# Designs tried in a protein design chat: VHH binders against Phosphatidylinositide 4-phosphatase SAC2 (inpp5f). Part 24

Target 1, 352 residues: Phosphatidylinositide 4-phosphatase SAC2 (inpp5f), of Danio rerio (Zebrafish) (Brachydanio rerio) (a8e7c5r167to518)
Amino acid sequence: YKIFMDSDSFYYSLTYDLTNTVQRQGELGKSDQPLWKRVDDRFFWNKHMIKDLVDLQAPQVDFWVIPIIQGFVQVEELVVNYNESSDEERSSPETPLQEPTCVDDIHPRFTVALISRRSRHRAGMRYKRRGVDTDGHVANYVETEQLIHVHSHTLSFVQTRGSVPVFWSQAGYRYNPRPRIEKGERETMPYFASHFEKEVETYKKLVIINLVDQNGREKIIGDAYLKQVLLYNNPNLTYVSFDFHEHCRGMKFENVQTLTDAIYDIITDMRWAWVDQAGVICQQEGIFRVNCMDCLDRTNVVQAAIARVIMEQQLKKLGVMPPEQPLPLKCYRIYQVMWANNGDTISRQYAG
Below, E stands for the ipSAE of ESMFold2; O stands for the ipSAE of OpenDDE; V2 stands for 0.75 times the mean of E and O plus 0.25 times the DockQ between their complexes.

## First folded at step 12 (VHH; framework vhh_6fv0_2)

Design t1 (from c14 with G99D Y101T L103S S104Y; at its last look DockQ between E and O 0.61; V2 from the best seeds 0.00; counts 0 for: pae E 3.4 > 2, unsure alone 63.3 < 65)
Fold by ESMFold2, look of step 12:
Structure t1 (fold): chain B 352 residues (1-352), chain A 123 residues (1-123)
Amino acid sequence: as target 1 above (352 residues)
Amino acid sequence: QVQLQESGGGLVQPGGSLRLSCAASGFTFSRYAMYWVRQAPEKGLEWVSTINSEGDYTYYKDSVKGRFTVSRDNAKNTLYLQMNSLKPEDAAQYYCATDRTWSYEDTPSFDYRGQGTQVTVSS
């Protein structure tokens, strides 16, 4: 499918509903209806600008009503080639280049795509936008879908990010102002519950990955989150905390593997959406909801790490990778750039 | 239920050839990648070859690359392994396998495999 970008922020497609995951599109069923009639309302950014056309309900206007998302789209075609050198034309004596010795020197290919769709709710004034509002919406809410495509197979893994759903702020004149809670625990509970009622209705089960520091200035926000989770007491929520700064001090982001190793069974049990020409093979059984204070850099690194675990499982199950080898380094580097671009784009959109 | 039945093994001289077959039933064969694995006496299972669901992507253990060829016929629900230039080190029980089970590991579990077929290479 073709996807068009008319700015750094907004995306549309004439043939593909960018507002819905592969899984949600399967749940809606097959339809000849125009894209705008099938959208996920959370991500339908041009809804209010075309209301008069939508209310007209004349069939001929369906062509002009194209859903637009704010977010990020990048698509890459990758080749699984273990014979490539990572440095110019060098080989070490300990790791010589492997030469083909048979006639089937065809390397598997797959497409990876990353689609982030930002919620239109609680948007606009991004600076000073933190936490939940009285409608149960949270600041910086983004649904990110990672797609793998090979032949007729389409695989999808979805994660969300969003501000800690309590009433809090971090607005002051200091360089790094202290966050503060704006409403009490009891006053917050109905709105926290309102937010997660919508989330559970949509995703069924959530695994919260809270990256807020458990010590220091951020502790008050992390404590408030945990208290609300305990008060809400919903069996469909699982709460995981990971002190990102404690484990990744000195920019040692490889230590995010400590988190993915610790929750590996949870990641695997989450599964993913898998469809082919004959229909749905399996579905994702919930969603990871990842946050730090602003849901930008730390969140992006952790989401990329979780999605990488899933991607390698997907590629091995498809037979695109052999079971005893890691993905080629070139593929990893492109993957890392895709996620870095995602993080940069989301950061610019949130900062304004 | 998933059923995999290997055949085509036997005794062969070094340098000889054998063609293994695997008849599959009880699942949609054309949806899944398939594998050949082998087990020599007093050794664990060893991965030999992978073929994707469409049959156009194949992988081989380095020790068999250039000598073995995996293929599949999705219309007949059958997986094949053509083994040429056989060596004594290739002697093993050969199994076909699929990974339809969710796994907590990065490697397929090979839980769904047949009874195997013996390949013996001797003078």
Scores: ipSAE 0.383, ipTM 0.748, lowest interface PAE 3.4, mean pLDDT 80
Fold by OpenDDE, look of step 12:
Parts: C-alpha cells; sequence; structure tokens
Structure t1 (fold): chain B 352 residues (1-352), chain A 123 residues (1-123)
C-alpha cells in the first residue's frame, strides 16, 4: 500500500484504510463500499470538511472523498544482523566479548510500521483540554498500532492513550501547575462509565496503565481515577499503577522493564493480531490504555517498552529472531527513533 | 490436535551423521516456524534450531552451528535436521516443536512437541 503525507500531522492512503487496525479490517471483511464509509469514525479527521460533499448524495463524490488521519506514520525496513552489533561493541576494549550469535549468514528482514491515529473528538491544546466530556470522549486520545510484515505475515499490536477520564483541569502558565478536580465523584460516574463502555465494546478488555505520580501534585488525579475504576467495577477493566517518576528518575527509562515484567502475564493473555494469506491466525484480545497527566513523554516511553516486548515475541515466534537474544542494536536504535518521532509528533499536535 | 512425530534417531559413532525427520499434522504446518529441541540425561530441555515458516531463515545453537542443518518441506509437512560430525555431547532425546505461547520469556516454551527420537553417540 502507498501512504501519503500531506504534512507532519496528516496522512492518507488511496489503497489502505489508515483509520482501522489490521484486526478491524479483517473483521469488516471485503466490501464494495467506498473507503470513507468503512472508516473508524473516531479517526476520520476530515469528516466535517467533507460534509458538504457527502450531503450531495452523488455517487461521483465517493471517489473524491479520501479519509485523512491526524497522527503519525513511519515505516522502516529492518535487518536482523547480530554480527554488525558485535563489531561495534568489539571496537570498545572494555566491552566483554559477546557470545557468538546463533545467526546464519542469511540476514532476516522485516518491515515495521508505526501508525498513530488521533481522535477527532475533543481536539485542542493540552492546557485547554483535559479529562472527559459529557459524551465520554477524553482529551488526547490516540490509538497506536505497531505493524510487522514478514513475507506473507502481518502482525499487529494496538495500544491507546488518553487523558484520565474524570473532569479535571490544569490551568495556568506556571511551571507545573496544580491539577484540580472539576466535578465530584458521583457526578463523574456516568461519564466515566460511558467512556469505558465504549472502549470495552471496541477492544473487549482494557488494561489501564496509569503513570500518574502516586505522590505529590498529581496524586489527586490518580486517586480520582482509581476511585472511579473501583466504583465502575467492570471485570473487563484492569487497573495497574506505575509511578514512572519514582522508578525512572534520572532518565532511567530502562526501569520501565520493571513494569513490563510485572505485567508479562497480562501481555501473554492479551496476544496480538496475526494474519497471513490464509487468513487470521491470532487476534488481540485486549489493549493497554496508557496514560500519564498529559499522555505524552512518559506514556510514549511506556508504550514503546511494551511494544518492544511484543515485537521481540512476535519476531521470535516467526523465526525471524533466535531465542534468548535481544533485538540487534542497530534494529533497536532505529526502533527507538521511530517511537521517539511518534512521541514528538503527538506532542506537537497536542500542544498546538 | 497438533501431532508431531520424530524419527531418524539411532546409535552413531563420534563423527557420524544422522538425519532426523518430523512429520507434522493437525495444523497448517506451512504457517508456523518450527523448532528442534533436545534433552540430554539429567539436563533440561535446550533449544537446538529454529526455521521460519518459509524456510529461508534458520538459527542454530552455537554448539551445533556448522554441523547441523535444519530444513523443511511444507508440501510434505515435514521438518528435517541433518546432523553431521556428531559429538558425545549431542546425545539426547530430540524433539520437533512448535510454540503456541506468547510468553515474555526469552526462550519459547515448546509446549507442542512429539515423543522424540533418541540420538546416542558412542564409540
Amino acid sequence: as target 1 above (352 residues)
Amino acid sequence: QVQLQESGGGLVQPGGSLRLSCAASGFTFSRYAMYWVRQAPEKGLEWVSTINSEGDYTYYKDSVKGRFTVSRDNAKNTLYLQMNSLKPEDAAQYYCATDRTWSYEDTPSFDYRGQGTQVTVSS
């Protein structure tokens, strides 16, 4: 498929539905309907712009309407080569000789794509848009899909981010303004429920990864979130708290492994989407919904970490990677850049 | 039900060769990567080799690299392991395996494997 970029923020394709995940596309099946009628409405960014065209109810309009997403798309081809990584490390006299890699002379190749699609609902800047609205939409909602393609195999892993779904604000231009709750617990309950009912309908099961600080100024928002989860009491909703600042102080992002290790069973149960020429092999049975206060840097780091774990599992399952080996350093570096770009792009979009 | 049947094991002298076969049934063989694993007496299960579904990517344990060759015939639903220059350390029960788990562990669980075939290397 061909993806076109109009700007740093807007993407479209004439041949591929950028609004739907691989799994959703499979579920929708083959259709003679025009692309714009099959899209996920949440991510159809230009829907309002084409309203006048659609209202014409002319068949000729169908070919003119191209769904556009706001978000991020990057595609990279990666080569699994453990010998190259060893040569770079060997150049450092202090690096212990890594054990010879179990890799044959043939270097496997795979394509990785990262697609983030921003919800058209509650669009706005971060300081103006926080929390949930009366329609159950949350600020800075983004669905991120990681795609891996090898030969005839396409694998997908989907995550979401979104603001804490309570009524809260963070007003002021001061450095680290204090968040405040705007509505009471009881008043918030139906809107919280509305949000997650829709999410559960879409994704079956949700695992909340709340990265809000468990102490300090952010605590009030974290407490409110947990309280609503407990009140809502849905078996398809799991809540995990991880104090990112506590664990990753000093830019120790490697400590996110503590989280991924802790939730490894959940990851195993969640699975991922896998399709080939013959059809569906596996489906993703839930999603991680990751948030911090603004759902930007911390969220992106954690999503990347989870996605990396999944990617390694996928590649090993495909026989693209050997067991007991991490991603080659070169692959890892490219991968990190992709996620960093994703984070930066989403941040710019949310900041305005 | 997934069924894997290993064959081709036997007694060989050091430096000898064996060719193991694994007949697969109960699943679409051509869609999945396959593994060889082995278990020596008083040792745990260890990974030996991996081959992807298409057969163009292969991996080997360091100790068998250059001596063993994994291959597959998808039309016959058969996995092969050519073992050359066998050493006493290679003596083990060899299993054909496929991984149906999504564990975070670095090593696949190899939860689907056959009864195995015994490889003995002795002078």
Scores: ipSAE 0.873, ipTM 0.949, lowest interface PAE 0.4, mean pLDDT 91
ESMFold2 (binder alone), look of step 12: mean pLDDT 78; pTM 0.784

Design t2 (at its last look DockQ between E and O 0.49; V2 from the best seeds 0.00; counts 0 for: pae E 2.2 > 2)
Fold by OpenDDE, look of step 12:
Structure t2 (fold): chain B 352 residues (1-352), chain A 121 residues (1-121)
Amino acid sequence: as target 1 above (352 residues)
Amino acid sequence: QVQLQESGGGLVQPGGSLRLSCAASGFTFSRYAMYWVRQAPEKGLEWVSTINSEGDYTYYKDSVKGRFTVSRDNAKNTLYLQMNSLKPEDAAQYYCATDRTWSYEDSFDYRGQGTQVTVSS
């Protein structure tokens, strides 16, 4: 497939549906319908722009309408090579002694793609757009799909981010303005429910990873979120709180492993989408919905950490990696850059 | 139901060779990576080798590197382990395995009855 970039933020393909995950594409099956009629409406960024064309109801228009996503796309080819590990990194006391694994002369190769697709709903700058609206849409909603391709195998893992789905605002351009709850608990309940009903319908099960500070200025938003979850009382929602600032103070992002370790069983149970030439092998049975206050840096770090765990599991399952070994350092570095780019791009888009 | 049947084990002298086979059934063999694991007396289950579905990627435990060769015939639904230069330390029950769980760590949930490899002078 060919992916085209109109800018740093807009992507389209003539041959691939960028609005749908591998799993959703499988569910939709083969269709003679034009691409724009098969897209996920949430991520059809230029839908409003083509409204006049669509309203013509002319068959010729179908060839002219190309769905565009706003978000991020990066594709990398990685090589699994454990021999390139510098002796210096092995000597770091912080690196567990990895048993050398024998790899044949052929180094495994795999393609990784990150696709983030931003919702066209409630588009706007972060200071103007927070929380949920009366339609159940949240600010800065982004679906991120990690794709791995090896030979005939395609694997997918999908996560989402989005603002805390209560009515709240953070006024001002100050470095750390105090968040405010705009509506009461009872008033918020229907809209909170509306949001998650749609999410559950789409993704079956949701594991909420709330990164909002458990203390300080952000606490009010975290408390409101938890309260709504409890009131909603849906068995398809799991709520996990992780105080990112407390655990990762001083840019100790490695401490996110505490979270991934804690939710490891949940990760395992969630599975991922896996298809080959013969068809579907497995499906992703839920998603992680990760948020902080603005759903940017902290969220991106945690999503990347979860995705890395999944990727390693996937590669081991495929026999691309040996057991009990981490991703080679070179691969890890490239991978980190990809996620960083993803985070930066999403941040720019949300900031305006 | 996933079925794995190992064969080819036996008694060999140090420096000898054996070829293990694993007949797979109950699943599409060619779609999945396969593993060899072994368990020696009074020791836990240990990973020996991995081969991907296509057969072009292989991994080995360091202690068997250069001596063991894993291969597969997808048309025959058969996994192989050629063991050369066998050592007393290689004596174990050998199992063919595939991962049922999506967690890779020590989760060789599907394995056969195994085949015994004994190395003795």
Scores: ipSAE 0.878, ipTM 0.952, lowest interface PAE 0.4, mean pLDDT 91
Fold by ESMFold2, look of step 12:
Structure t2 (fold): chain B 352 residues (1-352), chain A 121 residues (1-121)
Amino acid sequence: as target 1 above (352 residues)
Amino acid sequence: QVQLQESGGGLVQPGGSLRLSCAASGFTFSRYAMYWVRQAPEKGLEWVSTINSEGDYTYYKDSVKGRFTVSRDNAKNTLYLQMNSLKPEDAAQYYCATDRTWSYEDSFDYRGQGTQVTVSS
């Protein structure tokens, strides 16, 4: 599959549906249908521009309609090498080099890809949008998929981010705006429920990771979220809070390990999508939904940390990494850059 | 049902060699990475070697690197461990294991009955 970038923000492929995860692709099965008939509507950004063509349902036009996403795509091929200067044990004497059938590459290789797809709902030109709307859509909703590819194996782990789905704003006073709840608890409940009903339909189970501060000015938003989760009382929601600023003071993001250690079993039980030439080996059993106030910096750091735990498990399970070693430093450095680029791109698109 | 059957163990003098085999059945052998693990009396399981599903990526515990060679024959559903220059510390019950679980910690639970390797001098 080839992926084309028309700009820094918009991506398309002539043959691959960028709107769907590996898992959703597997659920749809193989088909000769045009890509636009198989899309996830949430991420089909050019739907409105071609509405008349799509509404005609003409067979000839179906193959000219190419789905476009807004978001982020980065693909890197990495090499598992713990000796950046040499691999002396694998550089054994020239006797193996005299064989024309010997494979020249002695270090494991894998492809890692990061695909973020922003929901087209709430895509207006409004600055500092917050919370849920009367259609059940939330601001800054992004589905991020991390892919691993080795030989015929394709592995996928998916997370979402999105604003706290209550009615709130943060544009109160000129210099020091405090968050403000705009609608009461009872009035909010139908729209909170509308949002999560769609989420549960799509992902089955959600683990909410709420990163807002549990003290101070953010507390009213976190409290409102928890109250709605309790009122909704859906067994498919799990609620986890982590005071990011308290644990990660001074940008010491290594302290996010406190969170990933605490929920390690939840991460492991979530699993991931795994497909090979013979079909589906396993599926992801739900999704992490991560938020802070604007779903940017704090959210991106936490999602990267969760996805790193999964990636190391995936690579060790494939036999690409040894069980007693962490990810090579060069691989981790590139991984961090990929997630930083993701965060920067999402922030630019949000304009907040 | 998943079955793994190890063979090829025995008694050997220090410096000697053994070749272990692991016959696999009840699952699609070629889809999964395979492991060799070992257990000395009253000790926990110790990872020895890993080989990926295609057989082109291998890893070894440092103490056996250069002396042991893992390989697989996907057409015969068989995993091998060639053990050369054996030392007394290599004496253990050796198991093959498959990585069919969702957690790395559980990957060694899918193992056979094992084969005993004894190094006597």
Scores: ipSAE 0.495, ipTM 0.808, lowest interface PAE 2.2, mean pLDDT 80
ESMFold2 (binder alone), look of step 12: mean pLDDT 79; pTM 0.808

Design t3 (from r4 with S53L; at its last look DockQ between E and O 0.45; V2 from the best seeds 0.00; counts 0 for: pae E 2.5 > 2)
Fold by OpenDDE, look of step 12:
Structure t3 (fold): chain B 352 residues (1-352), chain A 121 residues (1-121)
Amino acid sequence: as target 1 above (352 residues)
Amino acid sequence: QVQLQESGGGLVQPGGSLRLSCAASGFTFSRYAMYWVRQAPEKGLEWVSTINLEGDYTYYKDSVKGRFTVSRDNAKNTLYLQMNSLKPEDAAQYYCATDRYWLSEDSFDYRGQGTQVTVSS
């Protein structure tokens, strides 16, 4: 399938549904319906623009309507080659000396794709759009899907980001203003519930990764989030707090491993979507919903870290990687760039 | 029920050869990467070789590289390990193994009873 890009923010395909994950596509099955009728409405960015056309109810219109997503798409083909990595590059002092594994003359290849799709709801700049609205929509909601393709196998891992689903604001662009809670706890409860009821319906189980500072100016928002989670008391909702600034101070992003290690069992149980020519092999049983204050840089780093753990496991399960080795450095570098690009693009879209 | 049955082990002299086989049943064999692992006396389980689903990618422990060859026949649901130039340090119980969802290096979800390989002069 071919993906088209417009102005680095908008993407469409004539042959592929960019609004639905691999898993959702499988669930929808084969349909004779036009593409725009099968899309995930949340990510159908141009829906409002084509409303008049759709309202004509003319069959001829079906062929002219192309769903567009706002977000990010990047595809890379990677080669697994451990011979190019110097012993020095493999020896992180903190990584136990792993026994060298040898690959035959054929180097495995795999395609990795990142697809981020931004919700069309509550579109706007980050300082103007925060929290939840009365419809249960949150600011800067983005679904990010990592795809791995090897031979006839397609694997998918989906994560989401979104603003803390309480009523809060942060006024000022250049100044680090203190966040403010706009509504009380009781008043917020039904809207918080509405948001997560929809999320649970869509993804079955949610693991919240809240990266909001546990101290300082951000604490009030974190506390409000936790309180709502406790009040809502849904068994399909798990809450994890990780003070990103405390652990990753000085741009020590490697310390995110502390988080991934802590939630390793959760990651293991979540699984991923896996399909081949014969059908579904496995399904993703839940999602990570990652947030910070603006759901940008910190969120992107943590999502990338979680996704990397999944990708490495996926590649090992496919036999594309040996079990005792990390991703080759060259692959890792490309992978990091992809996620960085994803983060930057989403940031630009949210910042305006 | 997933079943893995190893065979082909035995006693060989140093420099000898063995061919191990693993018969798989109870799951769609072609949808799983397969592994050979071994356990020597008083040692832990160690990974020996991996083969991907299609059989075109293989990995080996450095100590067996160039001597061992893993292959599979998906039509026969069978995994193979050709072991050449065997050394005393290769003596171990050899297991065919796979994981259902998450690969664990120390413990596989599925492993056979194993076949004993003894290398002695």
Scores: ipSAE 0.881, ipTM 0.961, lowest interface PAE 0.5, mean pLDDT 92
Fold by ESMFold2, look of step 12:
Structure t3 (fold): chain B 352 residues (1-352), chain A 121 residues (1-121)
Amino acid sequence: as target 1 above (352 residues)
Amino acid sequence: QVQLQESGGGLVQPGGSLRLSCAASGFTFSRYAMYWVRQAPEKGLEWVSTINLEGDYTYYKDSVKGRFTVSRDNAKNTLYLQMNSLKPEDAAQYYCATDRYWLSEDSFDYRGQGTQVTVSS
């Protein structure tokens, strides 16, 4: 039985289907059916716990079944104010009296939410569970949705992370072990294909962002990934490699901009989901699939960077931000904390 | 095709007022944030004002804040700029504009032909 008592890992809503993105919600349409009949099965974590209840197929049971996800949810309301005090402002008796930060109706406000939903497949210790299985599921698969809400507008941008879908292993890090390929190239092909067939069916187009080091101990895994992508030869896959450690040495994470600049047109052309009172205005036309070796820290940094590009485009499109200016620093700091919390939560869930 | 037509320019003395209009067609006006930009002779385009889809969030260049007011009427597909306390440095060709991400057209900015504002010092 799955354990659902971890209060910082499990989330539910009485009225909103946390298992589906805004875009998938729109594709399903409006319904008064119980939430559990509309869920994305990948993320329906309490499915096994309620098996006996759903097997009864009694109408009254439907109202007691609330879908639960394992993952992360954080919601923040932000104010676009370029004149407010910075987070770094000194607190001192000599500081002049400051004008209050304006929070009236002349400052735009928006809600940002981050929802990560972990696949119910492939649990266990991250160091002993890597890659794909014979069902085509990968370790540490998480769908992360970033939401913007302003007035009646709901905007959404979705990314996935997941282990390199080949058969490989790596022992615990105490002894700096080498990763090992467990099955040959030909033997792996059908399972790699099985995984990405499902991904293409769901997301239509994928842009793979492979962050593993292209030299040293990680190379064997990166090479295996690329070879499988080439053998699969699906026009709906785009493969991008970025040696995170090479470009971000010395914790210079600002150099992730090298990646986002290089793929800026791909990010922009992917667009995002937009829904208002009149219905669906546009949809996201693909998804970024991001990985490093364990799909944790490097992956989280890159996903945050990609999502930031999209968020600024969304806010500028809505006129919530002025042109040619970045987010106010306070907004950006909160954004960074949200993504850091996301990464920490995913990491704890992966470790157990 | 997207069409924007500015009007309402003219000659005014310093301290005077003028109201610009921009008629929009060929796209769903209410789905676009709108901009006023201006260009003085032999200078580049300068951003003046932004208004969101609903018309309740507005931004202004510091030099016009408090003097200019942007508004929109989504039922009439029209954008407005009320310019008060005009100064000689406000003299320029004024354009309404929008961004490219909403339409499939291969262009970076959509703007009209502009309307001339002249301030006689």
Scores: ipSAE 0.493, ipTM 0.799, lowest interface PAE 2.5, mean pLDDT 80
ESMFold2 (binder alone), look of step 12: mean pLDDT 79; pTM 0.803

Design t4 (from r4 with Y57W; at its last look DockQ between E and O 0.55; V2 from the best seeds 0.00; counts 0 for: pae E 2.6 > 2)
Fold by OpenDDE, look of step 12:
Structure t4 (fold): chain B 352 residues (1-352), chain A 121 residues (1-121)
Amino acid sequence: as target 1 above (352 residues)
Amino acid sequence: QVQLQESGGGLVQPGGSLRLSCAASGFTFSRYAMYWVRQAPEKGLEWVSTINSEGDWTYYKDSVKGRFTVSRDNAKNTLYLQMNSLKPEDAAQYYCATDRYWLSEDSFDYRGQGTQVTVSS
């Protein structure tokens, strides 16, 4: 798959639909329709730009229209090798040059890809756009798909992020201004429902991971979110609150494991998309919708943590990893960089 | 329905060898990684070995490394475990296992009736 990058934010492919997940692509099946007619409209960033061309209704236009996503794409090939001493230990002059492990040791290899696709709806700067609009669209909505490819197997795990779907604002760049609720609870209800009805239609089940502080200035937004969830009362919507700042104070991001452990059964039950040459093996039965206030750093950390749990399960299931071992450190480091890059890119796009 | 049938167990002396077989049916065998697990008396289920779907990658419990070899024949829907240099601590009921979802190290959703391996002088 040749993925082309136009700057750091825009991606397109001539051979692959970057707007649809592996699972959605499977559901759509083989079609003779042009690519731009099969895309997920939410992530078709250049749709407005090509409107005039599309309106010509000329068949020749179909070949010229290439769907572009705004977001992030990174692909890495990883090698599972448990014998590799940490690079830090190799830099010690006293460590005898371990004889090059016989080149013949075939180590498991897998390709991992991260694809984040930003919604074209309510595109704008974070301080200007928060919450939900009257169309049920939320600020900074991003779908992130983790892909693993091993031999003929392709596995996918999809998560989303998005602003708390109530009407709220936070004014000011430099000062941590207090968030404000802009509309009352009753007035917000239909728009909240509209947002999640669409989400449930798309993803079947949603597990909300709300990272908004349970105390302090952010509490008002968290409370509003919970109230709306309770009022909406949809069995396909699960709400989980995790005070990220409380648990991860001092950049103790390892404490996110507390969350992943707590929701481990939910993670397991959600499953993932798995396809091979013979067809679909399993499907992802829901998604995690992760948010904080701006859906940036905290959100990215938690999404990465959840995705790592899934990846390890997937690799163990595929026999790429043994069941009793963690991911090799080298693999983990590369993986962390990928997610960090994802987070940084999304942040830049949202900050404008 | 997924069916796994283990065979090849028996009584051997310490240092002896056995070859276990597992006949798989009810699913596309070649699509899935397979596992060997064992349960000794008064002990829990323990993982022994993993082989990926293609058969080119294998993993072993540390205690059996260098002594056991897992292999598969996808054309025959059969999993194998060659056990050499058997020790008394290897005595257990051995199971061929697979699962649709990796849940936990202790959770293998599909396994056969097992085959008994006894190591006694």
Scores: ipSAE 0.869, ipTM 0.949, lowest interface PAE 0.5, mean pLDDT 91
Fold by ESMFold2, look of step 12:
Structure t4 (fold): chain B 352 residues (1-352), chain A 121 residues (1-121)
Amino acid sequence: as target 1 above (352 residues)
Amino acid sequence: QVQLQESGGGLVQPGGSLRLSCAASGFTFSRYAMYWVRQAPEKGLEWVSTINSEGDWTYYKDSVKGRFTVSRDNAKNTLYLQMNSLKPEDAAQYYCATDRYWLSEDSFDYRGQGTQVTVSS
């Protein structure tokens, strides 16, 4: 697939529907229909700009309409080589070429891609960047898909992020202002339920990972979320809390492993989408929905950690890496940069 | 119903060779990575080798690298393990295995009885 970027925030492809996950594309099936008729509406950003064209029922016009997403795309080809750190640094700049020809690379190779799709809903709410609205949409809603491609195999793991779906704000004159709840528990309930009914319809089951601090200024928001989850009482929701600042103080992000270890069985049971030329091998059995207060830095770190657990399982099951070793360090460093770029891009789009 | 039938085991002197086979049926063999695992009497299952679905990438436990070679024939639905320079510590019941059951949320299922490899000195 070819992907074109008009800017660092908007992406399109002439041949691939960037609005849909691999799994959703499999559920839609093969079709001669133009891409824009099969899109996920949440992520169809140029819908309004081409309104007159999408309202027409003319086949020739349909193929000129190309769906655009706002978000992030990065694609990397990685090589699984456990000996590449053994190469000596070359400090003698004598000009002769070290090898007359390149050696054919026998090591396993795979493509990893990140695709983040920002919801177009709430895009026009310039001063309301928190919580849910009366349509059941939340601020900073992003679907992130991590793709692995090896030979004819395509594997996909999807996560979402989005603001705590209650009515709240965080504004003030102090640095680090106190958040406020804007509507009461009972008044919020229908809109919380509306949001999650749409989420369950789309993803079937959700595992909420709430990273909001359990002490201090953020506690009021975390408590409100938990109260709504309990009141909603939906068996398709699982609620997990993790105080990110308590566990990862001093930038000790290795302590996110405490969370991934604790939910390892949930991660494994989630599985992933796996397709080849013959069709669907398996599907993802739900989704992680991760939040902190703004769904940026803390959320991105945790999503990267969860996706890494899945990626290593995927690569081991494909036979791309051995079961007794972790990813080569060089692969992990590139992975970290990809997720850092994702986080930076989402942050820029959120803050302006 | 997935079936895996191992064969080719037997008695061999130290330094000798054996070739194990695994006949697969009941699933699309060519879509999945395959494994050889082994079990000695006082030890749990031990991973020995991996081969991807296309057969172009292989991995081995360090103790068998250079001595064992895994291969597959997708047209015949058969997995092989060529074992050279066998040592007494290689003596075990050998099983072939597939990732299919892990992807379906089932536990990993080792079908058949395995094949015994005995190295006597």
Scores: ipSAE 0.446, ipTM 0.780, lowest interface PAE 2.6, mean pLDDT 80
ESMFold2 (binder alone), look of step 12: mean pLDDT 79; pTM 0.797

